VH-VL binders against p38851r773to978. Designs and how they scored, part 31

Target 1, 206 residues: p38851r773to978
Amino acid sequence: EAWCYFQDNFKVGSKTLFHVLFGDKSQVFPSSLFLCKKGSNLNNNSYWERIRRAKEDASCQFELCRKLQFQLNRTSNFIKDLLWLKDDNDNFKLVLQQRVTKIKQGYYFEVEEGPIIVKFPLCHPLLLRVRFIIAECITSQGESLKKCDLAILYDFNYVESIDKLNTKVEKLWLFERIHLNWALRYCKLEHSEINRKTREYLKKFN
Short names: E, the ipSAE of ESMFold2; O, the ipSAE of OpenDDE; V2, 0.75 times the mean of E and O plus 0.25 times the DockQ between their complexes.

## First folded at step 13 (VH-VL)

Design n13 (framework fv_erenumab)
Fold by ESMFold2-Fast, scan of step 13:
Structure n13 (fold): chain C 206 residues (1-206), chain A 117 residues (1-117), chain B 110 residues (1-110)
Amino acid sequence: as target 1 above (206 residues)
Amino acid sequence: QVQLVESGGGVVQPGRSLRLSCAASGFTFSSYGMHWVRQAPGKGLEWVAVIWYDESDKYSVDSVKGRFTISRDNSKNTLFLQMNSLRAEDTAVYYCARDDYGYFDYWGQGTTVTVSS
Amino acid sequence: QSVLTQPPSVSAAPGQKVTISCSGSSSNIGWNYVSWYQQLPGTAPKLLIYDNNKRPSGIPDRFSGSKSGTSTTLGITGLQTGDEADYYCGTWDSSLSAYVFGGGTKLTVL
């Protein structure tokens, strides 16, 4: 579902991010096709063709907006995004375990790396950069991943088979870049210990 | 073995300048943020300044802003603190410290700065 | 005044337990992880606890940390004369864009 990006505490002027992206004049993201068409009947090999069609499907857009509003009004203390990568030696490794926690003052992401847990606001640009780097890492591992069925649980809340992983990852990477541009316009940027820890954590993926 | 060795302290008159150095060894200096922390005689610890590992960002405490400048030379594994327009309140032992993801895991032994007439 | 509040002193006998408190606000302890530093007389500070409750290698399990809301505590069990030192809590303050220390607590082992 994209609800990690469409929290009611994210604003662009007087509008939340979902009002910008899923309002009356919005365009449908790839994850919206999953929600509108109930993912089980979607053909992932025609991903871009489905995106074009979804832009013309007013009923699909209406259902997505309804579902996102419902999710944003839920009491959820925890959403987990888990990404597993299989290397050339058939060993699984955890690239990133990321969680969204609702706290009294809004939503925060937990990023774990060994013994270190970093908490920062949902809309922080460095979080979107982490997603971007991991998407690139998965794409570069394409041949190794071909032999396993890898579940990718992102902000878009759907699972893909390994045979189509590269295509899905490339599309997710592109849409992460779109979200980063919005985050840079409206999120508070603060150079703090948390932001510095996150930046240094990202160095491990370079 | 990680080592941090400060130098450049001394006795100086108000309004003058000093440049402190911190020589690092035993680790990849360019991979760590570095801090300056000071301690006035008989007083507690006071954070002074930080510089990120890649020099992309620097912060300093308001009381030294515009007078002190933190810098580093990653090719020489050295951290610097340029102190201008020194005041009596700047009298302290100055420590350099290594930043390991938001905490100071190694400290130097300190160099003493005394600002007196 | 220090941004983080610690008692100025604490004392106990050898073998006893002691707890040192550190209180802050939502912009420092409430948001960020806390570290504790030990300063023996005439020496530089040394890292004792990081990330609220973790010990670096070489620090005995007699030392422990905990955090609740905007406050944190350092616990020391089985006190030894070698534990006589000043203890400082420290964390980043997001509102000040600065690292802040507590005023320090002098531990005396009687």
Scores: ipSAE 0.000, ipTM 0.429, lowest interface PAE 19.3, mean pLDDT 62

Design n14 (framework fv_erenumab)
Fold by ESMFold2-Fast, scan of step 13:
Structure n14 (fold): chain C 206 residues (1-206), chain A 117 residues (1-117), chain B 110 residues (1-110)
Amino acid sequence: as target 1 above (206 residues)
Amino acid sequence: QVQLVESGGGVVQPGRSLRLSCAASGFTFSSYGMHWVRQAPGKGLEWVAVIWYDESDKYSVDSVKGRFTISRDNSKNTLFLQMNSLRAEDTAVYYCARDDYGYFDYWGQGTTVTVSS
Amino acid sequence: QSVLTQPPSVSAAPGQKVTISCSGSSSNIGFDYVSWYQQLPGTAPKLLIYDNNKRPSGIPDRFSGSKSGTSTTLGITGLQTGDEADYYCGTWDSSLSAYVFGGGTKLTVL
């Protein structure tokens, strides 16, 4: 009867708002991957209502996608070379360029090149896929090169709850920084653990 | 209708163990995270522990870490709290509560644990 | 001692209004959504407000919530004797990796 698009098995309270996925960065998540079943962890229809409304307003959806891409590439402290292009089939392609950035003491990140396709007017402004390469751990132990694909959920209600900011532009900037930091934290998990949890989650919907 | 019913409380000596149960009905138990919250006599609410719907992740308050273990059996719609090395300060009513995206939308009636010599 | 600070008591007459405050820090109220819970004498707590200002089905509009910075308030209008209860704010604390409650406020209706 009703569609809910999000179930977050990494959520405790409102701290974690992203899913970790390993896959082709040239793809945007199919909406079916976040299919809500009756009795899901979402007793409120707030996510469902928010996503459905975004689908219906093509103008609002286009502005939100542009705003999120513009602010993310301007305000991110570890991903600054993010480009997007529109093709002749009304698809937006996100192009990530390589840049090495020290994020936490002992770690460096690179963003590899490749397209991520966002379809209009049905883009998910609340969902963004990015890939990170963790190049080095600055300890005497050293670390192997690690790659992570992350799905980041943009929760506008969460942004509104951050009262340190006086404008929606500033709230989106801080929200993007916070969510990128949370995604970064999970990128430090073992790849086998991340893959296991992601596959377990997706099995519920396929 | 959603119902949560706790059991397993009682009077126990310091250093002993108890296992609390919370029987859930009226919803798809396997789709919800679950919490334990306690309340000492005449005191406020204190969060104890949480377990994800698929048992993949658990968190507990530092004061019970290493002594209390939260678990669940989705086939029986039951939440558990294994309490080891009980102390006088663990005396409380213990509530189970359903997690609805970061808050507790339904609570059980509680079961009383008294740790006394 | 509670991480979130509430006044220990508040009182008013039937038909009047009260507000109950809850103060925290940037790691809890300043970071995450807040909920409010009502506990009538001898009963389990009941969800009253979630996501800072939303009411569950069955909660009358006399109850309202608001949040500003690191503080949140519960508003109750048209007080009734049946509103005599303990009220608790609650949220996740990122520095403790734990859910935290306020110390509770006892509401007395004269």
Scores: ipSAE 0.000, ipTM 0.434, lowest interface PAE 17.3, mean pLDDT 60

Design n15 (framework fv_erenumab)
Fold by ESMFold2-Fast, scan of step 13:
Structure n15 (fold): chain C 206 residues (1-206), chain A 117 residues (1-117), chain B 110 residues (1-110)
Amino acid sequence: as target 1 above (206 residues)
Amino acid sequence: QVQLVESGGGVVQPGRSLRLSCAASGFTFSSYGMHWVRQAPGKGLEWVAVIWYDESDKYSVDSVKGRFTISRDNSKNTLFLQMNSLRAEDTAVYYCARDDYGYFDYWGQGTTVTVSS
Amino acid sequence: QSVLTQPPSVSAAPGQKVTISCSGSSSNIGNNYVSWYQQLPGTAPKLLIYDNNKRPSGIPDRFSGSKSGTSTTLGITGLQTGDEADYYCGTWDYSLSAYVFGGGTKLTVL
C-alpha cells in the first residue's frame, strides 16, 4: 500500500511546513503524520487551483533571496549557505551546516537551523539531482495534521532533461540553480507549477 | 561523426618533456569536459587528468601532479597534456576521452609515449 | 594496485553467459554511478555500459550492468567470438578526487 508521510516541521511566518516522504515507512520519524491515502482530494484539479489562489497574495523578502550564494562542496557533495526562513517576521537566516547521509539507494542532505532538521533526498552525490516535497497545512489548529483540512504541496523539481547537459560541471551548476530557484519560489510563494507536479506525483499513491 | 585524434607522442629520455594534443571534431567541444587516460604496455587503464568545459576546474592523479598540466583551447577544439620530468613509469599509450556526466562516451585512437634511455 | 578489484580472466563457450564482477568501497562504487568499457585487442576502449545499467546506442541488449552496495557486475549473454576483449569497470572516487578503473578482466571465448 502506497502512503505519504510528514516529517520535520518548520515555520514560514504563521504557517507550518513539513517535508513529505512517499512510500517508505522506514524513513519516518516518531512525530510523522499521514497526509494522503485513498479518498484524498489531491488529484482534483479544482482543489489544486483553490490551494494556489489561497496563497497567491503572500510574499516574502525576495530581494534578499536573490543576493544569497549557494555553495556546493564537491568533495562531500553537500550544500552550504542555504537560505532558510526562520520566524514569524519572515526574516531569513543562512544555514551554514549541512549533513549528507546515505539511505537506501539515495542520499539525504540535512539542513539544520537550531532545533529544526529538514531532510531532502538526493539522487547521487556526483550526479546531484534533488527532488523534495514540502507540505504546508493551511487550515489547522495547534499544528496537528489530524486537524488539517487543506494542505498545499510544494514540489521542488525544476531540473532540465539530463540529455540536454553535456558535462558533470553543467549538472552541478544546474543543481545550484535548482537550489536558488527553490529559495526564490519559497520566498515568492510561486505555486501553480509546483502544485501541478506535486499532484501528478501523488497520483502514484492514490 | 565524433572524432578525437591524439598526437605528439614519441620516444624521449627520462627527465625530458613532451606535449600531447587531442584534436576534436564532430561536436561542440566547448560544451564538454575532457580527460586523459593512459595504458602502460600490457597493463590496465589509468586515469590521468580532467579539465572542465569552461576551464573552471581540473584534477589530476597524484603520481603526475606537479609534472603534468592539462589545458585546452576551445577556439581550436584542442585538448593538451604538457608532460614534464618524464619517468620510465610514464611509458604508455595516452588516450583522449570525452566526458559525458562522469563517463567516457568517445575515445581517441591513442598516441604512444615511450620514456627510455 | 587498482582501486577497484576485478578477476583477471573469465572464459566460457559461444552461446553461454558470463558475469564479470567489480568491487570497490563507499568512496567510489558505493556512492557513484559505474561505467563499463570494452577494449578489443589493438583498439581504444569503447563505452559499453553507463549509469550502472544503461546501454549507449549500438550496444546489444545481451550486455547488461547492475550495482549492489559497493560492487557492480557486467553480464554478457549469448557469447560470441567477437566479445573476446578486456573489460574495465570505472567510476569517480571522492577520497582520491580521481576517476578509477578496475584492473581489467580478459574474456576468452573458448
Scores: ipSAE 0.000, ipTM 0.430, lowest interface PAE 18.7, mean pLDDT 62

Design n16 (framework fv_erenumab; at its last look DockQ between E and O 0.02; V2 from the best seeds 0.00; counts 0 for: pae O 12.3 > 2, grease 20.9 > 18.9, placed apart)
Fold by ESMFold2-Fast, scan of step 13:
Structure n16 (fold): chain C 206 residues (1-206), chain A 117 residues (1-117), chain B 110 residues (1-110)
Amino acid sequence: as target 1 above (206 residues)
Amino acid sequence: QVQLVESGGGVVQPGRSLRLSCAASGFTFSSYGMHWVRQAPGKGLEWVAVIWYDESDKYSVDSVKGRFTISRDNSKNTLFLQMNSLRAEDTAVYYCARDDYGYFDYWGQGTTVTVSS
Amino acid sequence: QSVLTQPPSVSAAPGQKVTISCSGSSSNIGYNYVSWYQQLPGTAPKLLIYDNNKRPSGIPDRFSGSKSGTSTTLGITGLQTGDEADYYCGTWDYSLSAYVFGGGTKLTVL
């Protein structure tokens, strides 16, 4: 809720979705407006509630991440850049490979999808609550990745919770939160302008 | 206390129109998707239509497409169903229902629509 | 017919248990959470089970739900005469872009 001032128009229910799609003018578009599968929009809240519940359970997180990597690796070169990492408790975690390579270079990574460059804020590897929503749709629908959008769910409440530790861990989370919030502020657009441009883009690759 | 109260039903001849209303209270209406569900005499439940909380999405069952229009007025906490070109097969009790992420947690008492020749 | 298949009726004696089945496909029960609704004669339906197996406040423990694959079941134990009603399963169907109900099961306590 404290992060509502940074792209609150990306909220669906009590969750914030952040997806950046840059056209020729490098404009930002909210993830909720990029869901391209007809007939699934009303199921979005059901899927996001499932993701919300999975976030509270390490076993659910592992199972969901495993499913996402398995399905998407078969359909997208972008997802082939995802890595399975084992945390200090021997739980597997899905992370984006570009996070590792670009930590020194900044807090953005870029993926080229046809004529569109997709940019995502790069979060520190400590951020466990980043979810890729699209693969459940792909698995259940039997569709390829190109018929669905990639959405990353950021849990700012979790980031705030970690940030309260006032340790070296807190310093790392504060650093990443500053960079992520600066990126979100940079990409902020008026609601009407986002909606208009999102409709234009959906017509191109839907 | 959540309440949904339907009104606007009645007896009408085939080809005519009716507008149903559902007055909502006891919750933040603008945060919930809303549905219309009907039930013909002695038959089961049939989903009719849904409207998203922000009006960005609307869907209806194929048998009423082009004839029925679901709408809402969030400032008045009211859901509507405009029913045009009514047919005998539309005779039913019409319920409004609140959508809580894919299920109907509250239902109205229903309003009866009878299409008679 | 309905998209989800239920038996048209079930019956048992007071104090016994019944199970009501509901069968669908991968685009509905196989993908989404399932709900169950109870409709007493002359009344509006009431939510009985949501998210496959959860009870809203006020629903007694005698009612339970379960889901396996493309099917779901409603279990009622300790049957009472007040349980005589029509029971409907329901879920979203992503291929139809529609909420779908089972045909309903009339429970008689004899």
Scores: ipSAE 0.000, ipTM 0.437, lowest interface PAE 17.9, mean pLDDT 61
Fold by ESMFold2, look of step 14:
Structure n16 (fold): chain C 206 residues (1-206), chain A 117 residues (1-117), chain B 110 residues (1-110)
Amino acid sequence: as target 1 above (206 residues)
Amino acid sequence: QVQLVESGGGVVQPGRSLRLSCAASGFTFSSYGMHWVRQAPGKGLEWVAVIWYDESDKYSVDSVKGRFTISRDNSKNTLFLQMNSLRAEDTAVYYCARDDYGYFDYWGQGTTVTVSS
Amino acid sequence: QSVLTQPPSVSAAPGQKVTISCSGSSSNIGYNYVSWYQQLPGTAPKLLIYDNNKRPSGIPDRFSGSKSGTSTTLGITGLQTGDEADYYCGTWDYSLSAYVFGGGTKLTVL
């Protein structure tokens, strides 16, 4: 199991940052995803849909879910015929879920993305998932989200090896370690693209 | 004391079949990927095939696809190479090798296959 | 016409240093760890270097490896007559779905 995380500060409220990243008109996703072929006509997002579930956390009353549809970027040697994606049937279209898992009165948001399962030759499948956390600093003199106007984006990337029964693998092969490092490299590239697009879109709300 | 011992080589005519075996000892065979590597007389090394402990995960060099089949019997600690439709260009010493995280840490002594009329 | 390119031969006197290069591409050396193998006359190959620059137990420290971009290099210092052998670089190539070796380099100790 491997993970990395990134932290970025933005001079906006957390609700504004959430809208820029995950709003229905946001263009940050899916084009920021490393696997996404940018500019494809197959790239689109579903609207957010409310999903009712049994309560697992007293701070969360429901789950919102959307699907990112995108064309797989097949111009990279990393993604060529040797990289098997689950449901890789000459269908170049992938669907990736995003789920809003926690909301605190418009000042704290958690969004989970994935998982995606990828298979490299001679490796256990790799499970990739991302968690975004948007938090806002408040002062001791207020509970207002607007008082700080400093939203922090945490971008947690989790990569782990799983077996045939979808359980974690305790021992990694050397080839798995090599491909795990390449997956983490792509997490850094995705983060850079997310940050860049987010700052571009923030100019539209200033 | 890791040991790999190849057997089953010999002289055969073109178009015939031959089955190579590699007997493994001194390690937990079922935990390792296994390879065949060949070397034609006076030539360099050529990788032939690999099989992992998941038998569905195997690969071979293009020149032998459809003709050679790699397999293993973990209960007998034995690696196999079934060679069908043999050609003169398949003449070589055939080594079995243990994969240790992407490199070959132990090799057998080799078994010789000669394809001639 | 090997996927990985090595010089066909190198030579040097005892006690000197020799360097053997191995050139590949982004689909092999550029993506994967590289290994070096020594084959003494009439014997099976033996692992000499793994993970680009690590030595297995029993390999003297006068053998070294390095990697830069899509190329890798085996260095041998303090050359001895017992070092006369063929030397092969090797790694996995993901574009070919195959393990690939260099063509081999014959080292002669003069």
Scores: ipSAE 0.007, ipTM 0.517, lowest interface PAE 8.8, mean pLDDT 79
Fold by OpenDDE, look of step 14:
Structure n16 (fold): chain C 206 residues (1-206), chain A 117 residues (1-117), chain B 110 residues (1-110)
Amino acid sequence: as target 1 above (206 residues)
Amino acid sequence: QVQLVESGGGVVQPGRSLRLSCAASGFTFSSYGMHWVRQAPGKGLEWVAVIWYDESDKYSVDSVKGRFTISRDNSKNTLFLQMNSLRAEDTAVYYCARDDYGYFDYWGQGTTVTVSS
Amino acid sequence: QSVLTQPPSVSAAPGQKVTISCSGSSSNIGYNYVSWYQQLPGTAPKLLIYDNNKRPSGIPDRFSGSKSGTSTTLGITGLQTGDEADYYCGTWDYSLSAYVFGGGTKLTVL
């Protein structure tokens, strides 16, 4: 229902940017996630694994998938239980999936993140999904700068209100609208953090 | 309109060197990766090499490694292929092609290289 | 000896449908978008299909591409005499760090 879009430029190639953001040694995720408790020893990510895609996209039968594990910042306790795991110390950890859904010869990347389902009292749950696109820059004339040293990160954040049947709710009442706006702000903050960490990483290693 | 024009082909003896050029126009050359693809007489297409826009990265097919060098001069909108130690099996029409996220959206008309004793 | 495998030739009468298969592996077709190129006799190759199933401007809709697993297929409906050409599939191979073509398929219109 609602979405927000962010775009940032990085003075590196798209492949490099992908490795910085999503590489095995990258520390951008999950620490950049808004719901992540920074500094937690529970924060980790798995290696990328090739998995078969569901029938939804017949053009790409395989995708890379990893799981992000992080300790939940308990300022928000309204995440779907299916995504929560408790450790022996009663710490809540969230497992979030990332999927590389498209790779164009190593120069174009699409990564899907989510969904995260957030439940608010007296409201329909919010489903949050993020689509990251890493591509080369384009000129003002619309010409693509292919394999250039200027990558663009696109963040498409989707926030949908869903009912018990996982159907999109089109009409939201006042509190639902408020929560939706908060979610959008959440997306912005998260994006900013991702960018900050990415740039920090680039300074250290490039 | 995008245009790619190959040149530098000819007849050479084995062991000799040849330098191919591809003149690009109609687009911002410095913003695109470029490829060389060759086709032996009566045979299929064989990818030869690719070069990034700023020469920061290059790849080539194994059969030409150590012998062929892809390069470019962005100030002149020109792609090059330096071919050393030429062999008979290098005989082919050589095409330059523009990269678009891993496929070739524009091709030149090709230049013919014949290696024969 | 091509990394991608195509039938060497296919033939059909005008108006008929033909399909050209292209088989690869997980390191190429399995991961990457596939493109198809048409090469008319005595001409340079031309992009026919990109990103598995997308047509560049000027390519009629009777040309189609599909991908499944480590294989891709080019479909041509309403075959015309002008379609007589060589067709090549191609994609990047991450294992080889190289672009790879199929061996090519010669389409003859009977």
Scores: ipSAE 0.000, ipTM 0.536, lowest interface PAE 12.3, mean pLDDT 84
ESMFold2 (binder alone), look of step 14: mean pLDDT 94; pTM 0.958

Design n17 (framework fv_erenumab)
Fold by ESMFold2-Fast, scan of step 13:
Structure n17 (fold): chain C 206 residues (1-206), chain A 117 residues (1-117), chain B 110 residues (1-110)
Amino acid sequence: as target 1 above (206 residues)
Amino acid sequence: QVQLVESGGGVVQPGRSLRLSCAASGFTFSSYGMHWVRQAPGKGLEWVAVIWYDESDKYSVDSVKGRFTISRDNSKNTLFLQMNSLRAEDTAVYYCARDDYGYFDYWGQGTTVTVSS
Amino acid sequence: QSVLTQPPSVSAAPGQKVTISCSGSSSNIGYNYVSWYQQLPGTAPKLLIYDNNKRPSGIPDRFSGSKSGTSTTLGITGLQTGDEADYYCGTWDSSLSAWVFGGGTKLTVL
């Protein structure tokens, strides 16, 4: 099996985009180590058709954002700028108050009365594999979440985009306190199990 | 061949300060989180503090917050614990321990801190 | 004082089997891996079990660990006088952002 890591090149004031999305270092690090599963089969047409349909699903976006908002509420100042509004049709909307000047450069598209759509920057091939593993895990849980797929919120298109960022990926080897809250919630993976697999992989290099 | 050697313990009066050191050898120090664990006479083990391999994060037990500071110097393979405003209840043997991503695989022999008037 | 609960003492005769329990909550044992440490009189603690049930090199197979829900157990078979020691369970507590140890169990070989 191969190990992967996540790197974030965007900043929102003194915080990286990853900190803003997932909270502070006590929850998730900007450069986190994830275990990738050898032989994952994510290249199938049915899966990609479901991603395309899900991109138009506002309900799916609201459910995913609501879960992420709950996780961020404890440690992230970004969540203090997000407001849940309920309209006359009982639809929830996320509104970002006065933060547009600090979250520009294409990692969200709309700040009106609709949900925030998050773009993930171009990343190293190892991080692309992390995205595939996450998409595989979430697909198995998407049925219970009205076919919601967290991977679409990270905009997989950025990885294949030609407008490249040439991200220089730093190798970060994190010890067991990695907090993979979002993966745990959607894939129902145990924190200790992920840490064990990561640790076993790293031992091969020590 | 992994070795951890603590030093800096001694007898001090309440309210004073001590700085403990832990010299590491036999492994790539900068790749591991490090902990301080203490044990009062006749009592059990009590975790004190941790510092991550790159100094990006530190945690300590509530009873020492604001008084103790954990730090490291990766260029010298050394872990430190700065102990300020010492109290009688801080009297203990202090061990440094290496964190192998979820458990303490190597421990030093300990250094004794006695806070008495 | 301790977040994890262990019996204060346990005793048995040579050749017998003992088990030492350690109970916690969903934020520690229920969420994270558990390790066990042996402390012989006058010495530093030594890793005995890691990742719930694995032994480092040099630890005989008489020692075993298991985890179920929010509890974990250390088993020792073929008890020997050299096993007289204090035994501690330990794990990370995600809600406290801290390592926590059990209160310790003194094993006496009668």
Scores: ipSAE 0.000, ipTM 0.426, lowest interface PAE 18.7, mean pLDDT 61

Design n18 (framework fv_erenumab)
Fold by ESMFold2-Fast, scan of step 13:
Structure n18 (fold): chain C 206 residues (1-206), chain A 117 residues (1-117), chain B 110 residues (1-110)
Amino acid sequence: as target 1 above (206 residues)
Amino acid sequence: QVQLVESGGGVVQPGRSLRLSCAASGFTFSSYAMHWVRQAPGKGLEWVAVIWYDESDKYSVDSVKGRFTISRDNSKNTLFLQMNSLRAEDTAVYYCARDDYGYFDYWGQGTTVTVSS
Amino acid sequence: QSVLTQPPSVSAAPGQKVTISCSGSSSNIGYNYVSWYQQLPGTAPKLLIYDNNKRPSGIPDRFSGSKSGTSTTLGITGLQTGDEADYYCGTWDSSLSAYVFGGGTKLTVL
């Protein structure tokens, strides 16, 4: 999904799993096939099969993450500042090169890229997803409907990814922080639409 | 800059073997899937085979299955095509090409294989 | 006979516009991104268009691509004598597990 161009007549397909190196080990997270043909991966079906198989090999996961980084940089100037940092334990973390403001006791750090402020959860699979959606919203900036479609599509991924968090309060906080920032600053959704989607999400916990 | 140079072509009799090589430079060879594509005299392009960057997966066109084997040596930045049981219809210019997520962004100059009796 | 169908030839005068069609099926063009390649006489093919409508660095904007359903087209505006070449569409075919090319279109600048 990292290199998917927004196209007219796209279909939302099945979920595809791929691997990213975060923290102390590779992590697997669900991803939608949004902005691609129904029943098909974004570009080359054989390459997505390679990504799925790479979960059995950590070295392949690292190389695929590097290829995804190059593809993201190629498709959007907005994401050119993404970096992979290696820590003292040979673990890789995806961060922004831009100035980072971090809350000492929180999961988030806040970066400002031009007029845009984005909050990124540290050590969470959604970090890469947030950047993909920003790039696609910018690509579709001339049309409000397309921006709304992008915001709607990633809600499905966020709901599934949030299930990995420990508490309902943490899940709700993450959903609201990310969704509100995206809708208001990037996808030009009205506040009423954000509230409607938040209510729909909360019904899953009742 | 990116360069691909094919070699190993020649004239051979039907039923014999040839091994083609493609020397890559100017990029991280081990990060790219690689393809062989051929073109018979006066005809169009025909895809022959692909090998993944880590050698874990290979595909080839049905007409060469069991006869041609694609391989690579990432330590030497070299792609190979082992061609066994050659037939007259295998006569073509053979190109190697770099795969950048489903398209061929760089091509070699080609090496000529002529199968004749 | 190629899996993807192109006209064998097209021709036009300098400065004119030409379009080259390429037709496939749901397992190839309908499923995957399409690329276009230019082959000048006596040379190796060169990438012209990738991902349906994107140009690599160094390809002038008079070359364009578009895709609809199971078909794609290459457009060339401001035709020049240096554009005389064979043009090929190409994509992955999921049912064949193979990359497939169109039969090629010879462009003649009259």
Scores: ipSAE 0.000, ipTM 0.431, lowest interface PAE 19.4, mean pLDDT 61

